Miniprotein binders against q56419. Designs and how they scored, part 51

Target 1, 326 residues: q56419
Amino acid sequence: MEGRTLEEVQEEVFKRHGVLVPKKELEDLAKALEEAGLLLTEKVEARLKEEEEKLKRERPMRLAGLSYPEGEREARAFLEAFRASYPGEGEEARVLLMPHLEPSRVPEVYGAALAALEKTPPPERIYLVGVAHRPLKEKAAALPVPFQTPFGPALPDLPALQALDALLPFELFNTPLAFREEHSLELPLFFLKGRFPEARVLPLLVARRSPELGEALKVVLRDFPGLLVLAVDLSHVGPRFGDTPLTRTLAEEARRRDLGFLERLAEGEPEAALAFLGANPTRIDGVEVVASLLPLLRERKGKVLAHRLDLEAPTLSAVGAGTLVL

## First folded at step 19 (miniprotein)

Design eh3
Fold by OpenDDE base, fold request of step 21:
Structure eh3 (fold): chain B 326 residues (1-326), chain A 116 residues (1-116)
Amino acid sequence: as target 1 above (326 residues)
Amino acid sequence: GDLIERLEELAEEVIEYLEEHGEEELAEEIEEQIEDIIEALKSGDTESAIHILTELAETIARVLHRLGAPYELLYKVAKLLARVSEAARELGDEELFERAWRAAIKAYDLARELLE
């Protein structure tokens, strides 16, 4: 009852329908709606609890058959096609920045990531840091369970995750439901697992900048070496994101910010990259992740392998994606 | 509030471990110090409390390592020190932040030594 009294509702029904509904009947209906709402809430809560309990065991695929093939054979062909879409050669990565955008939108950017992975010795573990598109209880979180992929489960590195938790001023293992549908991990993980089937994974999400995460990871990486992957998108511009329809000027500004950000990261100057964005008017997605990982990005020189600003024609909006190797 | 709760939980585990391993006098001393720290935190003397807590936690980590305690218990000490470091940062005490953080790393390293 959007703040309306029963009398106001009665009057409105009378005005619209010429029927005077007794107050008692409206009260009964309101009560029934409240009861139905409560029942719905309880049912939703019970379902969420069940899903949370399932997430204690594994994270199932959510985008299989939608964003990538479910079958292993088809998934391998998918990887090869994406690799083929990038005509260049990669470089060995210690840190890989790659997109989490729908793969079909930026195939050559994912292809560039695959090219880099071809030049990278198989890591024992992958630190996969994504963006939380849903609220977290803490600034960052991890899910210490197998993630399902077409190539088999990506197994967690429990010892390294435990070590990381020990060095954080908050509980790392929080908000498991945020991982359920988080594409920022699932999509990159498809490519990573396909290339490195034996690597363990640390699936991490960042909601807000946590310098503590980067400092803790720096210590943990000493004892638990691995590949660091930043699964982030770049600029988000156009009507879907509160702007006017994409124009040449807006696209040029988005590209300028994306490339300026990536180039400064490639120079080993992550603080300069953040400073360059200022208020981040083009809404670069990866800002909070980069801000959390400063200790791991400093003084690392690398190369931008690919960049694309992809137009979503139905909304006249665009999203930036890039691949950076450090 | 969260720091106090975590401190109480860890204190109970540490005291129990020390009593079981013949360090009853030390357990009593630690219990008394923890009570004082908690009282100080509750009274709003946060700065003094976190200084004392840092020193105490460093000592606890060393003792637990010497006794060959489970590495998980030292990880809990490391995490407490990480929480203390964050509290220090929030207070603007950069020196205490750095000290507590270094202590957290040390407690972690001591735990890692027990796994080898």
Scores: ipSAE 0.864, ipTM 0.946, lowest interface PAE 0.4, mean pLDDT 92
Fold by OpenDDE base, look of step 20:
Structure eh3 (fold): chain B 326 residues (1-326), chain A 116 residues (1-116)
Amino acid sequence: as target 1 above (326 residues)
Amino acid sequence: GDLIERLEELAEEVIEYLEEHGEEELAEEIEEQIEDIIEALKSGDTESAIHILTELAETIARVLHRLGAPYELLYKVAKLLARVSEAARELGDEELFERAWRAAIKAYDLARELLE
């Protein structure tokens, strides 16, 4: 009813359709919709509670058989094909920025990430920092349970997660339901688990910039060394994101912002990278993650290995993806 | 509000631990100080309360470490100090922020020593 009275709705229906719907019928319909809404809400709440209880034990795959193969053998072949899509060699990573976009859209960007991982000694643990596409209760969150993959479960590093929680001014273990369908962790984790099967994982989500997270992680990394992975996409432009259809000018601006951001990160100047984006008019996805991890990105020099602005033709929209090694 | 609740919970655990380990006089002193801090927070004297709380939490961390308390209890002290540091930042007191944050790291380090 969008704040309209029943009389206003009745008048609008009459004006549009020439039918006078009795007020009583409108009242009955409103009541029926309200009752149906309440019933739906209760069912949804019960289902969400059940899903939350399951997430206390493990995070199941959601994109197996869709974005990547479910079977281990097929999953290994998938990794090899993605690696083959990038013709270059990688570099050793202490920090890896990689996409979380649908892998089939940007295979060579994921291939570049795999190339970097080939040159990286197996870490004891991986700090996997994704983007929360759903609201979190706090600025950031972690889920301290195994994440299922075709290569077996990615096991959490509970001691390191506990240490991180101890240094945060908020509860780290919050909003478990936000992890249920979060692809920003699941897709990168497929590649990471495939390359480093024995590495423990700290699955982290950032919803809002948290400088506290970066400072806490800096301390924790002293005692719990590992690979830091930023699972972020870059520009989001076009009608799906509130722009006009993709034009040459819009694509050039998106690329300029993506590359300008990545290059400044590669120079060890993350504050300059954020400042370069300003109001972020092309909606670079990774801004809040980078802003949270400034202490870990400062003075680290690296290299941009790959970048792509990928067109989604049905929507005339595009998403930027990149791979950066520090 | 959240800080007060967390302080009350931690205080209860710390006091109980100290009483069980022969530090009854210290437990009583800490209880009195916590009550004063909570009253100050409720009255709006937030800056003074946070200063006193930082010093008290630093002392608690040292005592717990000396007694060989469970590292988890020291982590709770570190987390309280992290919360205090954030409260100081919100007040615009950069010096108190830095002090409380350093204290949080120290409490964390003391906890890590107990795991070695």
Scores: ipSAE 0.868, ipTM 0.947, lowest interface PAE 0.4, mean pLDDT 92

Design eh4
Fold by OpenDDE base, look of step 19:
Structure eh4 (fold): chain B 326 residues (1-326), chain A 116 residues (1-116)
Amino acid sequence: as target 1 above (326 residues)
Amino acid sequence: GDLIERLEELAEEVIEYLEEHGEEELAEEIEEQIEDIIEALKSGDTESAIHILTELAETIARVLHRLGAPYELLYRVAKLLARVSEEARELGDEELFERAWRAAIKAYDLARELLE
C-alpha cells in the first residue's frame, strides 16, 4: 500500500485477479496491518528499553569472534601478530590517532598504533574518543560503564567523567544505545586494553563538532592526566559512499587528502588540517572529532607512523586509515 | 536540555541547602533573582538574563564553597555556567562567553578543593 489509495489497491487487485474486494475489507486489512505495525513498534521499543537498561551496567562485546578473538590467549596472539605486521618502531604518544576500521583490512596501521603504545608509559586513564555512526541526542556522549574485552572489563574513570560532565553545557551521559554497537570504540579498545590492562577508560563519542568538548577536556586533563586516543578513519570513497568505482585518480586524491590531513596534524596545526580538507569531498571520518579537540591538538608536534587506503573489492570502494602520534 | 528547566532544578536544591544551613535571607534573594531571570528568558531578553545569571551563579558557587557544600552541587553550578557560556556564544557576546566560561572553571575548581 505504500503511497497508494485504497481505491487504487482495489483496482489493482481487480485488474490482476478479477476480484472486486469490498472497500470495507481493504480498510479492515489496512487497520489490521497498522495495528500489527504498532504492536511491532511497541515490541521493538520494549526491546530497546531492555537493552538500554542493560547498558546501565556494562557494554558487552559485539565483535568478539568476528573482528577479534573472544578468548584471552587467542586475543594476545592476535595483538602480537598485528604488532608484527608493522616493521617499524613507535614513538611515545600523548595523543594517538588510530583507525577503527575492521582490523584485518589494515593490520599494519593497527600494528603502528601498538608500536607507539610500546613506547608509551602506562597511562592511568585513556580518553577514547570515537565517531558516532548513529545519531546522538547531544554533540557528544559518554557511557560510564565497563566495556567488556577479551582481557577483562575496561573500567570507566567515573571521577574524570563526572568532572568532564561538570564543564559541558550539555548532558554528557546521553544516548546509551548509540554505544551498543559502536565499533569506533570497541575495536580500538581491544588494542588499548590489551596493552594497558590497568588503565581506566573514558569512552566518548562525537557526532558533531563540539568545541566545548575540547575546552572542557583541556581543564579535566589538568586534574586527570591520561592518554588521548582519537579513534577515527580517514577517506571514504567509492560507490558505498556515493562515488564512482575507485580509480587511480580517486585513490590518489583520497591519499593526498589523508596524508595532507595527517601531516598538518603532525605539525601541530589542526586548524590548517581542517582547512585543507575544505568541504571534505573524500569524507574523512575524523573531521568532527578533530574539530572538537582543537585545544588539545594545537602546537603538538608528532609523526605519521602509518597510512593505508584499503580497497573493499566487492564494492570497489576504499577507506583510508592512519596512525599518528603527537 | 532547557536552560530554564535546569535553572529551576538547580535553584530548588541550592535554596533548600541554604535554608538548611542558616542562609535563609540569601535563599530568598536567590529565589527572587531566579524568578526574574526566568521571566527575562521567557520574554526574550536573553542577554540581560544570562548576564545576571552568570553573576548569581558565581556568587552561589562561592557561598556553597564557604559553607562546605557537597562538591556535586558545585559541579552543577559549573555545568550551569558552562551552559550559560554557550548561550553567550550563540548571541555573539564573546566577552560574556569568556566570563561565564571562566566562572564555570572557577566553580569546578572550588568543587575540586572540597574533594581534597
Scores: ipSAE 0.882, ipTM 0.954, lowest interface PAE 0.4, mean pLDDT 92
Fold by ESMFold2, fold request of step 21:
Structure eh4 (fold): chain B 326 residues (1-326), chain A 116 residues (1-116)
Amino acid sequence: as target 1 above (326 residues)
Amino acid sequence: GDLIERLEELAEEVIEYLEEHGEEELAEEIEEQIEDIIEALKSGDTESAIHILTELAETIARVLHRLGAPYELLYRVAKLLARVSEEARELGDEELFERAWRAAIKAYDLARELLE
């Protein structure tokens, strides 16, 4: 009950409806409601355990038919349309920063990533580092299973994942359910797998900055060379994100913060990029990933290929996305 | 808390491996040192204990490599040293942090050699 005695409930029912319900019947009702709530909870728990067990074997597509086509031929045409949205040429990347925002919102930003991949020799593996949108048990996590895509399964690089786990002070394979709906991996992976169908993947999430991860990855990349992808979004501003009302001034600030951050990264100065953001007043999404990966970003110069601050008319808010090659 | 548990689990496997491969005297010596380290950790003498643990783990890695142990066992030594390195960092002992991290990389490198 809502903190009332059964007698108080009985009195309220009588006052409002003119019916006196025996206390025993109220007691039975309360007990039945508690039992029904417990049964519903147990059904939810059983379902979650089933889904966790499935995730230990593979990670299925969750956004096919929503963010990208499920069929391979349609998916291939989808990639070509996105590439066409960016008329420029890319540059070879050893490190690629790309968004995980809904692709239709920033087509030219994803197109710029595809242009960079066209100039990039096919890697043996891709270190795909996204942002955890659900809690992790540790600062970072991986899921060492195939990720399904319209282009076939993206196979995990199990030897490289095992090596990475061996150099971390915590269990790397710690939160399978956090991967179930994680679009920061699934959306970039669609583009990466479409362009590099033979590359294996290390699907990584960062919840909180982990200097240990960056130091371990520096060692692992020595033995397992590959493409490093930071799958991150930039500023998040407006009422949806807890700001005062969205204004042109706030949007201009978000754009300045995004570009200043990206440009400092492009100069090989990741510490300066983080310092430029200060308290991160526009909530750039990528800060925890960049802060984790400092050893891999220092002194690596490159170029910002694209940027867009995408306005969300329904929420009067905006999200920034960019493409950076290093 | 979890450092003791990790050390106990690794120690049991290392000692068993050494005994199976004719290194019974070395296994006894290592077991005694591990027991002393665990006692020091339980008594709160953590910084000294992890310094000694770092040196012992370096020795264990060399011995396991010499004996051609499964590379996975050396990966577990590297992981223990990464955990020791994190403990040193939390204590503010930067010198021990760097030593334990270098030791973790060395154990990892020895494991990689066995994969040859």
Scores: ipSAE 0.878, ipTM 0.953, lowest interface PAE 0.5, mean pLDDT 91
Fold by OpenDDE base, fold request of step 21:
Structure eh4 (fold): chain B 326 residues (1-326), chain A 116 residues (1-116)
Amino acid sequence: as target 1 above (326 residues)
Amino acid sequence: GDLIERLEELAEEVIEYLEEHGEEELAEEIEEQIEDIIEALKSGDTESAIHILTELAETIARVLHRLGAPYELLYRVAKLLARVSEEARELGDEELFERAWRAAIKAYDLARELLE
């Protein structure tokens, strides 16, 4: 460690690579490195470089066997069970807002998304816009490689990705390591690939609002039509997120903000939806995504199919999830 | 710094392409204009520089299209224009922003025509 603390190494890796390596993993690596006579920083950098090189070829599953089944047969049964959890019928979607929360926490919300997908003609491509829970070098990023799923690889639409990059003022293909463990893409993609096995995908992450992304996508969608998917969660409240333990009042406020946000989006008024949140005191996850896609959300009328505020009992915290079709 | 670097890299490739395709006089003219733009950017005359750069990039896109250049080169011109539009927005010049953005779309469209 050349006299550096684990915290200093963690901070340096975060600053350089945009990856927060858990202290425990750093400790294990440090022990392994000490045994190997290599400096922790050099080995971490070498490992990250190797992982980055792998991500030039494919993005492997990280949550298979944890959040969803690894095997195709079991994965299909999983989809059917989730669809069954939503008793309603879906509507055709041109834009789909769906969660990226752990599926088992909000099964009926994912079920509503599946119901919408049943009414949607198979798209040629899916623009999958997730939330970056890790830092990006730019406001947004894409990873132009196959994403592994139990249903086979989701293949990138390289021509459409190239067209999108051409209309952005920044490099679209940045921070590949941010995609390595990003669940905001992996979890929705499971459902999307299961329903549309032949669709190509544009896996996009937003870290900060990028109005340029929405304007560029509006042009690209003319030449490369497809389904737009916003993979976003809603309110994050309770001790895990800096609040007091969940109360009836806090839960009612979170629901009010979630539903008020979704309803304004359903009316085709995304600016009003953002304005309604103000400083976003309940920390709606999808704000930066919506703010980036305003040109694509304006004047589109739709329907809220499902909403849930799910309690995480061990932390007395809750996360909102919703499904909206436009 | 980022804009200058992108401009220098693209200019080198455009100039090389033009020289190889019998547009040597135009290549020299573009080189001189790029040098002037870079000097203006370095001196802090950003508004004048990005205005001239927008016009120059529009011209480059049309010439490259006429010559049947690789569509990738026109995409790079579109990307430069998108970057210029952002500079204009940061300066508070909404008219120049809209002009540069429309130019970016036009360069993109010209590239798409070469793919069809």
Scores: ipSAE 0.877, ipTM 0.952, lowest interface PAE 0.4, mean pLDDT 91
Fold by OpenDDE base, fold request of step 21:
Structure eh4 (fold): chain B 326 residues (1-326), chain A 116 residues (1-116)
Amino acid sequence: as target 1 above (326 residues)
Amino acid sequence: GDLIERLEELAEEVIEYLEEHGEEELAEEIEEQIEDIIEALKSGDTESAIHILTELAETIARVLHRLGAPYELLYRVAKLLARVSEEARELGDEELFERAWRAAIKAYDLARELLE
C-alpha cells in the first residue's frame, strides 16, 4: 500500500475527485494491486475515470433495492403507499420543495409531495435542483444524461440545459462524478418520474449559493416552462452534526427554524426566509439552493403541506423534512 | 486566466466564421480588438478591457445574427458576456455588470430567433 493507509487513500481520493470510495472497495483493490504490482491511487483514478466515462451516457440507479424498489410494479406500489401515508390533499405546484432524506424516515412528507403532484398538470420538463453533498468544481452543476429509475430513464432536456449553460458565467456541465452517488437527485426523481413519466428533467446540483443560476433559470423558464423542484432537507441537529444529543429544547428550535423558513417561503419572501435563519445554527440543508433560486421564489405564495423532524435513534440526531408548494 | 482562454477560443471560431462568410475586413478588425483586450487583461487594466469586450461582443452577436450563424455560436457569445458580467461584478462595477448581463440575454434571444 505504498506506506499509506486505506484511510489516507480514501481521503486523498475524496479531496482530489470529490468521491468517497468505500473502504471495502479499496481493500479489494489493494489486494488486486498486490497481485498486479500497481499503485492503489493509480487504480482508483483509473476506475474513477472509467466511471466518469460511463456517466457521459447515463446515471445508473444506486439506491434501487435499498431506498426504493427496483422493479416497476413494486415501485408503483411504493408510490401508492407513500401517497396513502399523507392524509391531506395537495395543491397545484409551480414550485415544489420536497425532501431528499431516506424516504422511509419521512413517508408522509413524500406523501404530501405526491399529493401536490396529483394536482399538478404534467409538466413538459422538471427542473430538479438538489444539494451537492460532494464538492463541485463550480457553484452548481448539471448532468445532461438519462437518469435511470424503476419507471425507465428520466431523459434530460438538452435544449433547455444548453440554454441554461449559455446564460451562466461558468461551465454548467462540470463534476460528473458528483452525480454518481448523489441521493438528493435520485430519491426525489423516483417520485417525480413515477408521477410524470414523460417529463424531461434538468438534473441540477448546488454546492454553493449561485445567484447567477437563479437569474439564468428565470430567463430559461420563459422559453422552457416547467416544474421547479427543490430537493432539500431542513435542520440537521444532534451528535452526527456536532450538537449534543437531541433534547426537547433542541428539537423545538429545529422545528421553529424549519417552519419559520418554510412559512416565509410560502409567503413569497425567500430573502426573509434566509434572513430568519441567520448563521443557520440548526444547519438547514436547503439554504444554498434557496439562495440560488431567489428570482424564482420571490412573490410566489404557497402552502406548507407537511413537516417532520425525524429522529435517528442510534445517533440521537434528527433531520427536518418538509413539503412546500408555491 | 479563465476569461482570456475562453475569449481566445471563441474569438478563433468567430473570426473563422466571418472569414468564411465574406466578412474578412470585420474579422481582421475583431482580431485586432481581441488582441488589444487580451493585452489589457494581462496588464491588469481589467475595467477598460471588459468594457471594450462587452461592446465588441454585442457587435459580434448582432453580426452573427444578421449572417444567420449557427445559434450555438451566439450561445457562446452569450456565455462570454455572462462571464464578463461576473468580472464586472467582482470589480464592483454594477452598471457594467447590468450592461453585460443584458447583452448576454440579448445574445441569447438572438440565438433563439435563429432557431425559429
Scores: ipSAE 0.877, ipTM 0.952, lowest interface PAE 0.4, mean pLDDT 91

